# Designs tried in a protein design chat: miniprotein binders against F-box protein At3g56470. Part 17

Target 1, 367 residues: F-box protein At3g56470, of Arabidopsis thaliana (Mouse-ear cress) (q9lxz3)
Amino acid sequence: MVTRRRSKKKKKTKRKKQSSKEKEKYQTFINLPCDLLQLVISRLPLKDNIRASAVCKTWHEACVSLRVIHTSPWLIYFSKTDDSYELYDPSMQKNCNLHFPELSGFRVCYSKDGWLLMYNPNSYQLLFFNPFTRDCVPMPTLWMAYDQRMAFSCAPTSTSCLLFTVTSVTWNYITIKTYFANAKEWKTSVFKNRLQRNFNTFEQIVFSNGVFYCLTNTGCLALFDPSLNYWNVLPGRPPKRPGSNGCFMTEHQGEIFLIYMYRHMNPTVLKLDLTSFEWAERKTLGGLTIYASALSSESRAEQQKQSGIWNCLCLSVFHGFKRTCIYYKVDEESEVCFKWKKQNPYENIWIMPPLNLIDLPLFDHRI
Key: E = the ipSAE of ESMFold2; O = the ipSAE of OpenDDE; V2 = 0.75 times the mean of E and O plus 0.25 times the DockQ between their complexes.

## First folded at step 11 (miniprotein)

Design G51 (from G40 with V9I Y43W; at its last fold request DockQ between E and O 0.83; V2 from the best seeds 0.69)
Fold by OpenDDE base, look of step 11:
Structure G51 (fold): chain B 367 residues (1-367), chain A 97 residues (1-97)
Amino acid sequence: as target 1 above (367 residues)
Amino acid sequence: SKVKITIRIEVTGDPEELEEFWKKIWELVEELAEKLGVEVEIWVTLENGKLEIRVEVKAEGDPEKVRELAERIKELVEKIAKEMGLEVEIEVKVEEK
């Protein structure tokens, strides 16, 4: 009977020595210089970043700071036939089907900071919706035309969240409506119409440095500063080649990009000069990846030259039964032979996932 | 001398009445400015049942036409406000440059 006790002690001592060597290996990684830690964390996919954030406080802070930079936007598809939503993660190439009965009859208007602006054309209801948390923030009703665009400045969880839309354009005046989060009513601002007589609609709206930039279908750019209650039409017009099928406008770190799409030629990329308000053609995205959708577009600075996803335009595509995205390289050396087809603007939109995606019930089935 | 006149009109009331009011004032100001050959800029702000109309009148050549326009705008605004049963406050600021 005495022989069984010695074997259990040796197994415990081997497990303690293996656990101590694993701890020593972990301790050597914990002491990485900040620059090397950032470099390692910058290379981690979101799943591994979140796992790495549990290692220690220093890793947590570095992982959280870098998550925003390295988190790929997700694509939401909105069914036309049912209240079904399809979320696509381009980083994992995985789809999730979601149902939001609370959004029955709603269409998407805009996406920013992980929130959707949703509109019901029958009830004139507007709400912010977070598809990851299912949080809903209602606001005062507003009648919107089918082609009317709306944007917001930041997440509705911020008291600085501002909604913006142009509600009417007449020969004489333009009517702008703004709404601050938790305000009782819409603010109406009316300005002299300085738009060209061939104005049809605003197609793109972006918020940058406290200002809304609004692009018309004719390529006229206008600016609204809510702090000054100031509206102006900017002088610069994008050099538009004939036969554009659509455009995407995005902001990145105070810089405004405009991409014109064509059916039979490469996209034209323009960058706004904020001093002259003129558009300059760019042969490259400067290391950016732009996740483009008709209502709003997201941008990422890819630190990972190794992913091959740099200087890319990412577009939603439907391959038979599977929704995916395609990356089009936009650099001096890339010739892109693709046929661009304009999609329904309300069919899909890019959204930023939250930093805590793993803690969300939506993803428990993916682990 | 370049004369700039700024007219500030404040009105309180129901949002629908205020919308009708500022539209009437807008049309009126534009028509008067055209007749006098004066440049005007108009801003309207409506928030929480308060209407603010700001009119900037600029003339490069005739300060009397600018003053005439400002007085006529004031009289007509007061008349329309009274016809609509609205309380109106009008401030006129003259800047000579």
Scores: ipSAE 0.703, ipTM 0.898, lowest interface PAE 0.4, mean pLDDT 82
Fold by ESMFold2, fold request of step 13:
Structure G51 (fold): chain B 367 residues (1-367), chain A 97 residues (1-97)
Amino acid sequence: as target 1 above (367 residues)
Amino acid sequence: SKVKITIRIEVTGDPEELEEFWKKIWELVEELAEKLGVEVEIWVTLENGKLEIRVEVKAEGDPEKVRELAERIKELVEKIAKEMGLEVEIEVKVEEK
């Protein structure tokens, strides 16, 4: 499937006037043999490929033919010092740096379906942001605590989009707030607290088959079914080896996966049995690639090795100005991913790009 | 024999007043459940200025005593609602298995 989105913003194009000598040089340049032109264009970064595609029809056709539509997630990073964000495609090793001052003061809450849920803690504003189309969809305000997580079920362009958060946990009850797209206000639901009496915060939330699955810092898994207005804490705890320094949770085709990170050993991968609600450790990802980030993780079934990113756990490395990916092979038969320099991945967020990048506002530039 | 009581409390009003009300009801029901040694389940929904509280009480024993308990809960909820100037609708259902 190819998804097209266009900016409604008008564009300013500067006309360049050419002399006869310049026209002759232009014609000579575009008459390169097909193989030579393809070789030259194949070495261009994506932004330069887009600029080159505006040179003439011959170059446009060559540039478009050499582009590959990627279904793999990208990394996004919001600058803390200015009003810009960076998109990075690790499979093509290409960057886009973009300026968007309207998001000053906002932080990311959750990522899903190419959308980010953004929150401004000073104004209590919530909005969805699509960094590829630059569309914003405002939501009703809500106060959120610093460590409070919020998630959503699908893209805000769907009438089925539902926002979910746990606003308070007391020894007696848990308060949940939900917002259904285009509703007048937030809905409050309160349930008996069945968590352990230890201090609990929710660190991972995924939506799967109509249900929000919520993992606490203590390893309790709870669920919320919005169609039934039902909350419960599931039995059992995922097996966790000592020395864990982080976890990620993701969904793929109705299956729930949990990854525990360790400083001195390989990550462990667990799969939830949806019948017994017991966790089983997996020695392989079975062709699944997991792109892990702190707020939400993405998963993909990838069989072709065009990028070299498949059947592994992908983590971002952020150090100064460099962003690299570390790939962990979980399979006993798999190649060991080379560690370059391991950094904490919690500062970057995976997000899915649209299927057709060339028709998006980010790539509709002419020379 | 096992008996289940379902009490449904419905109120409309200002969201802040409704929040105070359901917190008082929750505390009341939890205290009664502790004193009587019975199990209760409580659900609260607040949407568009409408509050619904559902209380399920599960007890073994005499259905007449269970109905008496349900009436006591209903009377206390009505008392709190009057003290807060709220109009409530209460429905009580008793099921025997």
Scores: ipSAE 0.607, ipTM 0.877, lowest interface PAE 1.3, mean pLDDT 74
ESMFold2, look of step 11: ipSAE 0.589; ipTM 0.880
ESMFold2 (binder alone), look of step 11: mean pLDDT 78; pTM 0.737
ESMFold2, fold request of step 13: ipSAE 0.601, 0.594; ipTM 0.876, 0.872
ESMFold2 (binder alone), fold request of step 13: mean pLDDT 78, 79, 78; pTM 0.736, 0.745, 0.738
OpenDDE base, fold request of step 13: ipSAE 0.688, 0.682, 0.675; ipTM 0.894, 0.893, 0.889

Design G52 (from G40 with E27Q E34W; at its last look DockQ between E and O 0.74; V2 from the best seeds 0.00; counts 0 for: pae E 2.7 > 1.5)
Fold by ESMFold2, look of step 11:
Structure G52 (fold): chain B 367 residues (1-367), chain A 97 residues (1-97)
Amino acid sequence: as target 1 above (367 residues)
Amino acid sequence: SKVKITIRVEVTGDPEELEEFWKKIWQLVEELAWKLGVEVEIYVTLENGKLEIRVEVKAEGDPEKVRELAERIKELVEKIAKEMGLEVEIEVKVEEK
């Protein structure tokens, strides 16, 4: 529901009528249920948000929370049984449902810049999908192995958008396929397998400063520079303790972070040194919050400790059959008590919503 | 007296035939390099129906073996291309220290 607010409150009449009626209305408005309060506050421009925060403690906390959380990534959950998608906004703790029947049979591959890359393994169809605008951009078909990963460099509305995949590592060679806007077909590049003689699969792909960084399940880091058609395996290996059951990798303004997850111990956080290509273990995220999901992750720089979402690892969880997320504070003094369980990589993914959510069709209550 | 030889092979054709071609070349070049004890690096690019195979041959102590391998690779490429009915363009670049 969209509500319009008057900038000026009507002046009370001086006539002797039931004066308690205005007091009861005022008190009822202050005691609104959380969902209605959040809806009202989310419609306020910044100056009215500041005014509303002075009403009471409950309103103050809601207004401040919405100002900070409004720019956070959203979590998308994919239904196994139909074409429904659940968008979860951590700031309001609300799910929104979306249906797109023509995407039946598609699975997610990657998320970046507010776009999803979607793949149908039965028809080999590939497309970009924006869940906020419902825009679809179909791409040339491509056969992919079940565990093969794909990434892209930026939004498909950019003329510089580049799709990238690397085949599962084989003994003899590495096959890279790329697609650049306005190309006739996929470009195939094949390189000698320079990985050690063990079975490797690529788990994580990020794009940073014009190159794709690819991490294997054994901790080998490779890069592909599409402008040079250059591929190489880099010398450093991240410290990986025994018993790791998952990892997440993300990029923020040219810096690359890697997180190893464990069933029975705290996660380890690592940062890549871009000069030496060696990994350094970190006790803190340096003020970043990482929103982690299996196929791609989001990051956000938070400057204000007031929000409470600063220097955190944010993970998708089920709590009593409800879909939500949790925040782990990452610093040298924190103890992590939560035991993380590896999830289906196609079940959910983080996505960055556009800044003007209220004007988009997804939130247009007239539809 | 270190020597490096780069062999560039360009072929245009049907994608399935081009895939068969580069896989044959890759296997045979690696086998030959192994027998001669010479290090080789192979790169393949397929784009818009055009195949490029680049073979870098590096001396590991014996420049004569490097030159021999390069000539045999050229002959091998020409033989396989003829057998498959493909038109091939070959460029050889020699770099000496």
Scores: ipSAE 0.366, ipTM 0.807, lowest interface PAE 2.7, mean pLDDT 76
Fold by OpenDDE base, look of step 11:
Structure G52 (fold): chain B 367 residues (1-367), chain A 97 residues (1-97)
Amino acid sequence: as target 1 above (367 residues)
Amino acid sequence: SKVKITIRVEVTGDPEELEEFWKKIWQLVEELAWKLGVEVEIYVTLENGKLEIRVEVKAEGDPEKVRELAERIKELVEKIAKEMGLEVEIEVKVEEK
C-alpha cells in the first residue's frame, strides 16, 4: 500500500513545476517593454488582437489602442433596387448581406468613426447610423442638394460631434450650416464668397485638427474653423493633370492627402503642406494604405510590410457578380496602370468596424 | 492709421424674417461701401433665433469717411429693422491701428 502515495506526490510536483514554468513563460511575455508589446500586437490580425486582449490589463489596453490603427475598413455597398446592404471585409474577403428597413429611402452622405451619415431626400431627414449596432441618432431636418457634401468631426456618441455642410454659394456669399450633437437647431454662418467664379461644387470634405477642409471640383481648397467661426479659401492649387475623372481626399494623423484618378494614367498623390497650404506631389504613400470612396476615405498606417498591403490605394470594384476591392500600389516602382472607372458616389463607402466586432451577432451569419 | 470699424447688429425673430433681414442688410451695405469706395467684410451668424451681423469696415483712407460709412450703415440697419418690425441692438466699435 505505501508505494502508491510516492507516485502521486511525484506527479503533483511535476505538474506544479510544469505549471510554474508555463507561468514563468507567460510572465516573461507579460513583462515585454511597452514598445515591444505594441510591436507584437501591431502584427496581430484583429481576431488574435481580441484574443490577446484577454491575457492581462496591459495587453488589453495595448490591444484596444492598436485595434483602431490596424483594423481594415469595411466596404458598404448600397443597393439601388431593394434597400439591401452588402458589407465587405477586405481582410477576410467575406461579404455579409444586411437589410435595414429603417433606412428605406435614405442615401449615404459620409462615414467616420464607424458611423454613417444618412439622408432621406424626400423627407429631408438626417440621421447617424451605426450598421454594426443598428443605432440611430436623428437630427434636425435639412434640405440638401443631390451633389451637396456633408461631413462630421467624430462619432455622434461624443458631445464634440459636429456636422458641417455648405448649403449655398452665391456670387457674393457662402452659407455654411453646422450642427452640434444634441443641439435643437442648425447654426448658420455666412461669409463673403472668395471662391473662383468657375466654382461648381464641393467634392471632398475632411476634418483634421479641429478644421474642415473642403475641396471644390476645380481644385480650390477652403478651410472652415468652427471654433473661430472662420472661413477662408486657401491659396494652394493642386497640380491637376488634364483628364482627371475623380479625386479622393483623406486625413491621416493631421496630414491631408489628395489623390487624383485618371482613366488611362496612374493616380497622382498630393500631400498638403499645412504651413504654406501648397500641394506637393508624392511618389509614395509613405507606408499608408488609403481606402478610397467618393464621399469619404479612410487611411491606415500598415506596419506590416509582410502583408504586401502597404503604399496602396484600395478601391471598390465590381466584377459583374461580386463587389470587392482592389489594391493599387502607389510607389516609385509601380508600373501597373490601373484603369479606374468613376462610380456613383452613393453606391459604396468605407466604414470602420467596431473594436468588439466579434461580439456582434450580425457576423455569425458570415457566408 | 488704419481705422477698423466693427458694427455688430443683434436681432431676434423668426428664421425666415432673419434671413430676409440679413440678405437686405448685406446687399445695402455692399452697395453703400461700393459707392464710398470703402472695403467691407460682412459676417452673418444665425443661431437659436438670434441673428448677429458683423460688418468690418477697413479703410486705409480718411478716418472721417469710415465713420460716415459706419453711421450710414447704422441708420440703414435701423430703418430696415423698423420696416420689418424687428428689434435690433447695434454696437459700433472703432479701432485705430
Scores: ipSAE 0.600, ipTM 0.855, lowest interface PAE 0.5, mean pLDDT 82
ESMFold2 (binder alone), look of step 11: mean pLDDT 77; pTM 0.714

## First folded at step 12 (miniprotein)

Design G60 (from G12 with Y26W K30E I46L D47E G48N D49G R50K; at its last look DockQ between E and O 0.01; V2 from the best seeds 0.00; counts 0 for: pae O 14.3 > 1.5, pTM O .778 < .8, placed apart)
Fold by OpenDDE base, look of step 12:
Structure G60 (fold): chain B 367 residues (1-367), chain A 118 residues (1-118)
Amino acid sequence: as target 1 above (367 residues)
Amino acid sequence: SKVVIVILVEVTGDPEELEEFWKKIWELVEELAEKLGVEVEIYVTLENGKLVIFVAVTAEGDPEKVRELAERIKELVEKIAKEMGLEVEIEVKVTSDPEEAKKLIEEWKKRLEEYLKE
C-alpha cells in the first residue's frame, strides 16, 4: 500500500513589490539640489508650500525659509459692485475671494502693518480692518473729502498707533486732525499755511521715525511731528520731469523714497536726504522692492537675489479680468519703459500678510 | 539644453469675450506648466478691445519635443479662439540659444510696451 504523500504546494503569494520606481521618483524629488529645491518651492502656492514643508526636514527648512523671505505684500482689490474683496499673493500668483459684509459701503484709505483703514463716505465711519483676522477697531467719525488722504503710524493693536490727516487747507491755515488709539476724540491742531498759494492737495503720506511726511500734488513736502505738535514745510523740491502721471511715496527703515511715474518714460526714483531735506535721484532701489499703490506703498529688502525680484517696483495692473502685478526692474540697465496708467486710488492697495498666515481661518482646508 | 518658446497671441474682440478667452488661455498655460514642469512667464495686455498675450516657456529637453509642444500650444489656442468666434494671430518662436532667447524676450517685452503705448 504505497501511501501517496500529497505534497501541499504552498502557493507563495507573490506580494507584488510596489515598484521601486514610484519610491525612486519620490526620492529623486527629495534629492533636488538646494537651488532647484528653492526654485520649485518658490513656485509652490502657499497651500502647496505648507504641504511641501511636511515632506521632509530639508523641504521644511526650504519652505519656511522661502515663506519668511517671500513675505511679499499682498494686493487687495475692492469690488465696485459688491462687498467682495480679492486678495492676490504675487509670490504665488494666487487669488483669494473674500466677502466682508461688515465693510459694505466702505472704501480703503490706507494700509500699514497688515491693517487697512476703511472709511464709509455715507456714515462718516472710520475703522481699522484686518482682512486676515476680520478684526475691526472702530474710531470716532470724521468727514473726509474724496481726495483727502489719511495715514496711520503703526498697527492699531499698539497703544502708539496714531492717525493723521489734513482736514483743511486755507490761504492762511492748515487744520490737522490726529487720533490716538483708544482716544475718545480727534485732536485738532491749526497751523499757519506755509505752502505755496496754489490749491495744494496732499497726495502721499508716510510715517517715518515718529514724523508724518506729506507730499503735495505740486511736489511740496511737509512734515508733522505729533510729539512736538509741530508742522513745517520742507525746503526740498523733487526734480520733477514733465509729464508725470502720478507718484508713490514709501518709507523703508527711516529712508523715504519718492517714485514718479510717467506714461512714456521709466519711473524716476528719488531718495530724501534727511539732513538737507533735498531729493537725490537714484538709479537703483538699493536692493529694495517697492510695492506701490496710490494710497500707500510697501517696501521689502529682498535678501535673496534668487527670486529675481530685487530692485523692483511692483505695480498692480488692471487687465480687466486678471488681477495681477507687474515687476518693473529699477536698475542702470533697465531699457524697458514701463507705461503706467493712473488707476482709481481706491480700487487696490498693498497689505502686509501676517507671518502666521498658515494658522489663519482663511486657509482652513474646508474651502 | 534649455529651449525657450516665445508665443505671441494677438486677439481682437469684445472686452468680455477677450476676458473669457484669456481665462481659458491662462488655465491652459497653467495646466501645461504644471504637467510639463516648465517655467512659464506670461505677460498680458487688454486694452481697447485688443488682447496681447506674451508667453515665454523655458524647458529643458530635446528641441524637437519643445517645438512639438509649441505647435500643440498654438493649436490649442487657435481651437479656443475658434470655439469663441475670435480671430487670433499667433507667432511662435523656438530657440535653443540662450542669447537668442534673451534677445527674443527683450524684443517682445519692447513690443508689449509698444502695444501699451497706443
Scores: ipSAE 0.000, ipTM 0.210, lowest interface PAE 14.3, mean pLDDT 75
Fold by ESMFold2, look of step 12:
Structure G60 (fold): chain B 367 residues (1-367), chain A 118 residues (1-118)
Amino acid sequence: as target 1 above (367 residues)
Amino acid sequence: SKVVIVILVEVTGDPEELEEFWKKIWELVEELAEKLGVEVEIYVTLENGKLVIFVAVTAEGDPEKVRELAERIKELVEKIAKEMGLEVEIEVKVTSDPEEAKKLIEEWKKRLEEYLKE
């Protein structure tokens, strides 16, 4: 093709200009004033930001600083057909396509601290996966039902990492399985079922201040304290009916938020009172943006007020040709009823990227 | 008067056999609680091939008759264990003193944690 010949000729010309004898003359040009450099870098997509950070020390520091200021949670999309995974950065509106053949047959369970917990329902394999480093930390096998939820307390590189799941709910008991750090096997604890409804499933799990909070499909909240091996059903109920279009639960700096989604009305936002364990309705998200996905969610306080992104619910959407997200403002002035349709829980999840992406193996060989 | 029976069952073995055992004990305790109209608290932990079952039963009646009931429960648990080829350690305490009952429950919860570490 004529296009391939043009690109080869330009590459050879650039190499000739970059001879070692003339190398010293171009280094002053690369050292742009800080405000001009930050303007240039702020307009680059993530892939080009990573490439630019390899130019010199000054560009490296500017690129990393802009990532810190502008970095938000990323949305990871899981392909069902070719082990292709797409990471989407909504702040830059850019994507990065990755391939993880080692995860063939796995589905996501939970995301926290830049790690995914992955499960293969055919082999019963369970592992932590870091999509940025490709590190894998295998866990002992465990059978899990299709809609069974599992969460973890922190990164598996910590000696304090704890996995938690409710493995069965019967008419007379509830079975909990935990796995701590590098234990030999799973610990099983069984408690009387004191839930008042016949058909309760736990659909949301959040770890905060050393304990797991578990929400049922009926709005009942339970607490598991692993240090005390203590389970109890808490007295408070949300004052609103559970949403017909799903729910999200998240933690931010010790505070717990619950969002009920409805088909024909605005979401209901609730905050847990940590002393009474009762829910209070809120009109806003308290200045936060919640990046919501079915299995786990991320939250972020607005760092730059001029951005206009606060009190927002960020939701995954797919419009024919694009895998993107939408921001929904949550306040009293939201008069237009937002209509969002519930999606497959294993299709996507939010994840927080690390600050120093250029030192990671997945970017140094693919750029 | 109100009498509290506290039962602690400890057994080591194959995890699959231990799972079947605690399910049988759970069914026994629930059936007794229903038939006798008594309140029961039950708790099971299985870790590293070690099984602990903790049961607290609150019953109304003569303390001597309640102690006889506690011994019959112990004998039935031992029978189930023998049928499954399991060696079991059982401790049973009966008290009509509410403060002693609360102390026993808390002391045995702590003992459970220490046993499972080993």
Scores: ipSAE 0.423, ipTM 0.796, lowest interface PAE 2.5, mean pLDDT 76
ESMFold2 (binder alone), look of step 12: mean pLDDT 76; pTM 0.720

Design G61 (at its last look DockQ between E and O 0.64; V2 from the best seeds 0.00; counts 0 for: pae E 1.503 > 1.5)
Fold by ESMFold2, look of step 12:
Structure G61 (fold): chain B 367 residues (1-367), chain A 112 residues (1-112)
Amino acid sequence: as target 1 above (367 residues)
Amino acid sequence: SKVVIVILVEVTGDPEELEEFWKKIWELVEELAEKLGVEVEIYVTLENGKLTIFVAVTAEGDPEKVRELAERIKELVEKIAKEMGLEVEIEVKVTSDPEEAKKLIEEWLEEL
């Protein structure tokens, strides 16, 4: 279910004797210099990359290597039934529909490293689910309030996997629950409430450099360091204009980005300065593409600028009977006022697909 | 003169009873802090049936009166524990040196 399986292409039997001229041309075509081969392959969409990887060993190795750095996140849509979902690959503009009865009654909490964290509010069950392999990893039960957020640090197959949630915010204290891989029960930690005095809920949680960053609906950013069992409310608030109707937060290589969405204004992009802990407004994403969804977001540095998905926000939309996405370019030249409507947070989420899609049932018809 | 009271409370038991206990202690400490006008720091962990409560109170005044306050707090915590049928271990230290208080806090957190 992972990259360990690769489809093989059957090769037709070749004549033993080839003319030296024809054999030399065949070898020349197949033996392109590495730099030129990488250039050619880098311009292929994923489907054509997979097809090219079947040409020979040299092409296979180059295609797989470039596939790792060029595979885009996929958008998962959860239908009104809790048994099925639709995977959308924006690079191919294709959907596939899947049915997973093991997710009956569950809603999504978070996505990271190709895994979904799923929660059943009726049974209080938590489980990790990999929609590409169908692997399940159950977690201890926990009661969660409606709209309570939960995040995790890495894939559940790692011994370092840690789950994190804020279970209670009172005037006096904040209660945090964590679960470290293979523990028997949840750990409870309680800290003095240092948030502003209005009622706060956490709407974004991001794990970066060993720390959970937690953003409230009021714009306060808190930090939880699980290795130190340390909670702190960071100084300052991100600049936020009136009329914000949602936000997204993500990290890329240790950098924290926050995007505020507005009904009648262009979104604003903010970057956290990890030295001063001040927010700085950015006019561009610096070539980064952010695949935004309410519970967690994905990011990538686009290597193929000609694809048109660099320096963009990628957002879910519904076009007629299809669910797709749009790309909103974030630069100084943007003249279009983007009208975004807040969606149900449990309807969709971005997820990174595995590196070798060929051996999985979802793509056996593509090769 | 600044005087710091450091209190470490440890107790084992049923998670639901331990949750009720730390909430009562938290309310006690907050009420004392408001009544006396002192600064408090409080941390709670509950893991594997073990509850740990760490409290630091910073007060200005006569060190002897602050030590009496520390003993009063210990007695109130023990009373609450007895009423709930819980066995509690309490360590209390009083210091006028803020650097000594920081070192003590670090030592106790490391042993937890």
Scores: ipSAE 0.566, ipTM 0.849, lowest interface PAE 1.5, mean pLDDT 77
Fold by OpenDDE base, look of step 12:
Structure G61 (fold): chain B 367 residues (1-367), chain A 112 residues (1-112)
Amino acid sequence: as target 1 above (367 residues)
Amino acid sequence: SKVVIVILVEVTGDPEELEEFWKKIWELVEELAEKLGVEVEIYVTLENGKLTIFVAVTAEGDPEKVRELAERIKELVEKIAKEMGLEVEIEVKVTSDPEEAKKLIEEWLEEL
């Protein structure tokens, strides 16, 4: 009768040893050279990449940069008639339809790091939404004009996540509102208006190296540094060809690109010189692919020249019944004149998929 | 000589009242700057029911006249605060050293 009691004790000891080894691995990586840090993070599942991104700013930047290098952005389309969303993967040329009744009456404001900023114009509610996990992060309400732009610095899963918007521009002053993750309310900062008298709206906002860059419809560039609570208007104006019907601004590894679109001309590509704050025209994207949408744009360094997807501007297009994207090559040999039509800015946006799409319930039906 | 006046105004209260207050102070300071032909920088921060107004005035002239201007701005801000039923703390610094003025501005902007 005595023999049965011995087996239960051995199973508890194995579980405690695994959790201690995982913690020790994270501490040893804090001081890795950037290249080795990148190599380690490139092998992390998204969940661990997100955890790694919360460790420090350098780890965040490395985690985000690696998410960006290995995955093509997806295009999300917002229905005008129902709470339906269409996700398009340009790499697989696959669509999926999703329903998010929790976003009824919401419009998109911005996209970064796999998260959408969503706004309800009737309730003034703001939330972060992850369309892959269906996670929602609410924040304090804020009234926004229809043409008002808002941006955020990183995923709301980081304590360093900062929301930024310009709420008002008067003759004398500019009112900026910022919101840190888990703050009780918006911080309001007011600065002297140094913008030109013909200011109408901010069209593009990009976060780079701790600073928000804000482009006006007139082509004036301003910066806001939230760490210094500093606002300034930069001297440089982009050389505009007459007849531009839209622009896209994006960041790639601290470099800022501005693309002017035309109805009957090829896009003009500009790169910001961060020393002079002047715009230099570029004939090519320097090997980048830019996934452009009116609210936010994503950039990728294409490692495989063999895909033919290098030096490309990727744009959403609608062929009457099929929503897709096109790759427009921006090089010196580009004979194809791209005819750009301005779209509704809230109709589509690029979003970064998570690295672990396979583990997500939303995609279990795609395999 | 260039003299810099730095005025820090701190006010606690209701966010709507604080927004009305800083707008009145902004208008007052801009009108004074225009009348006196002086350069003014104004920074306003509102967070957690705390309003901070930073005013930097650069004037050319006698340091004593510039100090008199600083006290006059202080008195006007205190008057507006009292009319609105707000408690206000006002710190005024006057310097003739541009480097000291820059440092004071940087230190106060770091505290905002």
Scores: ipSAE 0.415, ipTM 0.781, lowest interface PAE 0.7, mean pLDDT 79
ESMFold2 (binder alone), look of step 12: mean pLDDT 75; pTM 0.697

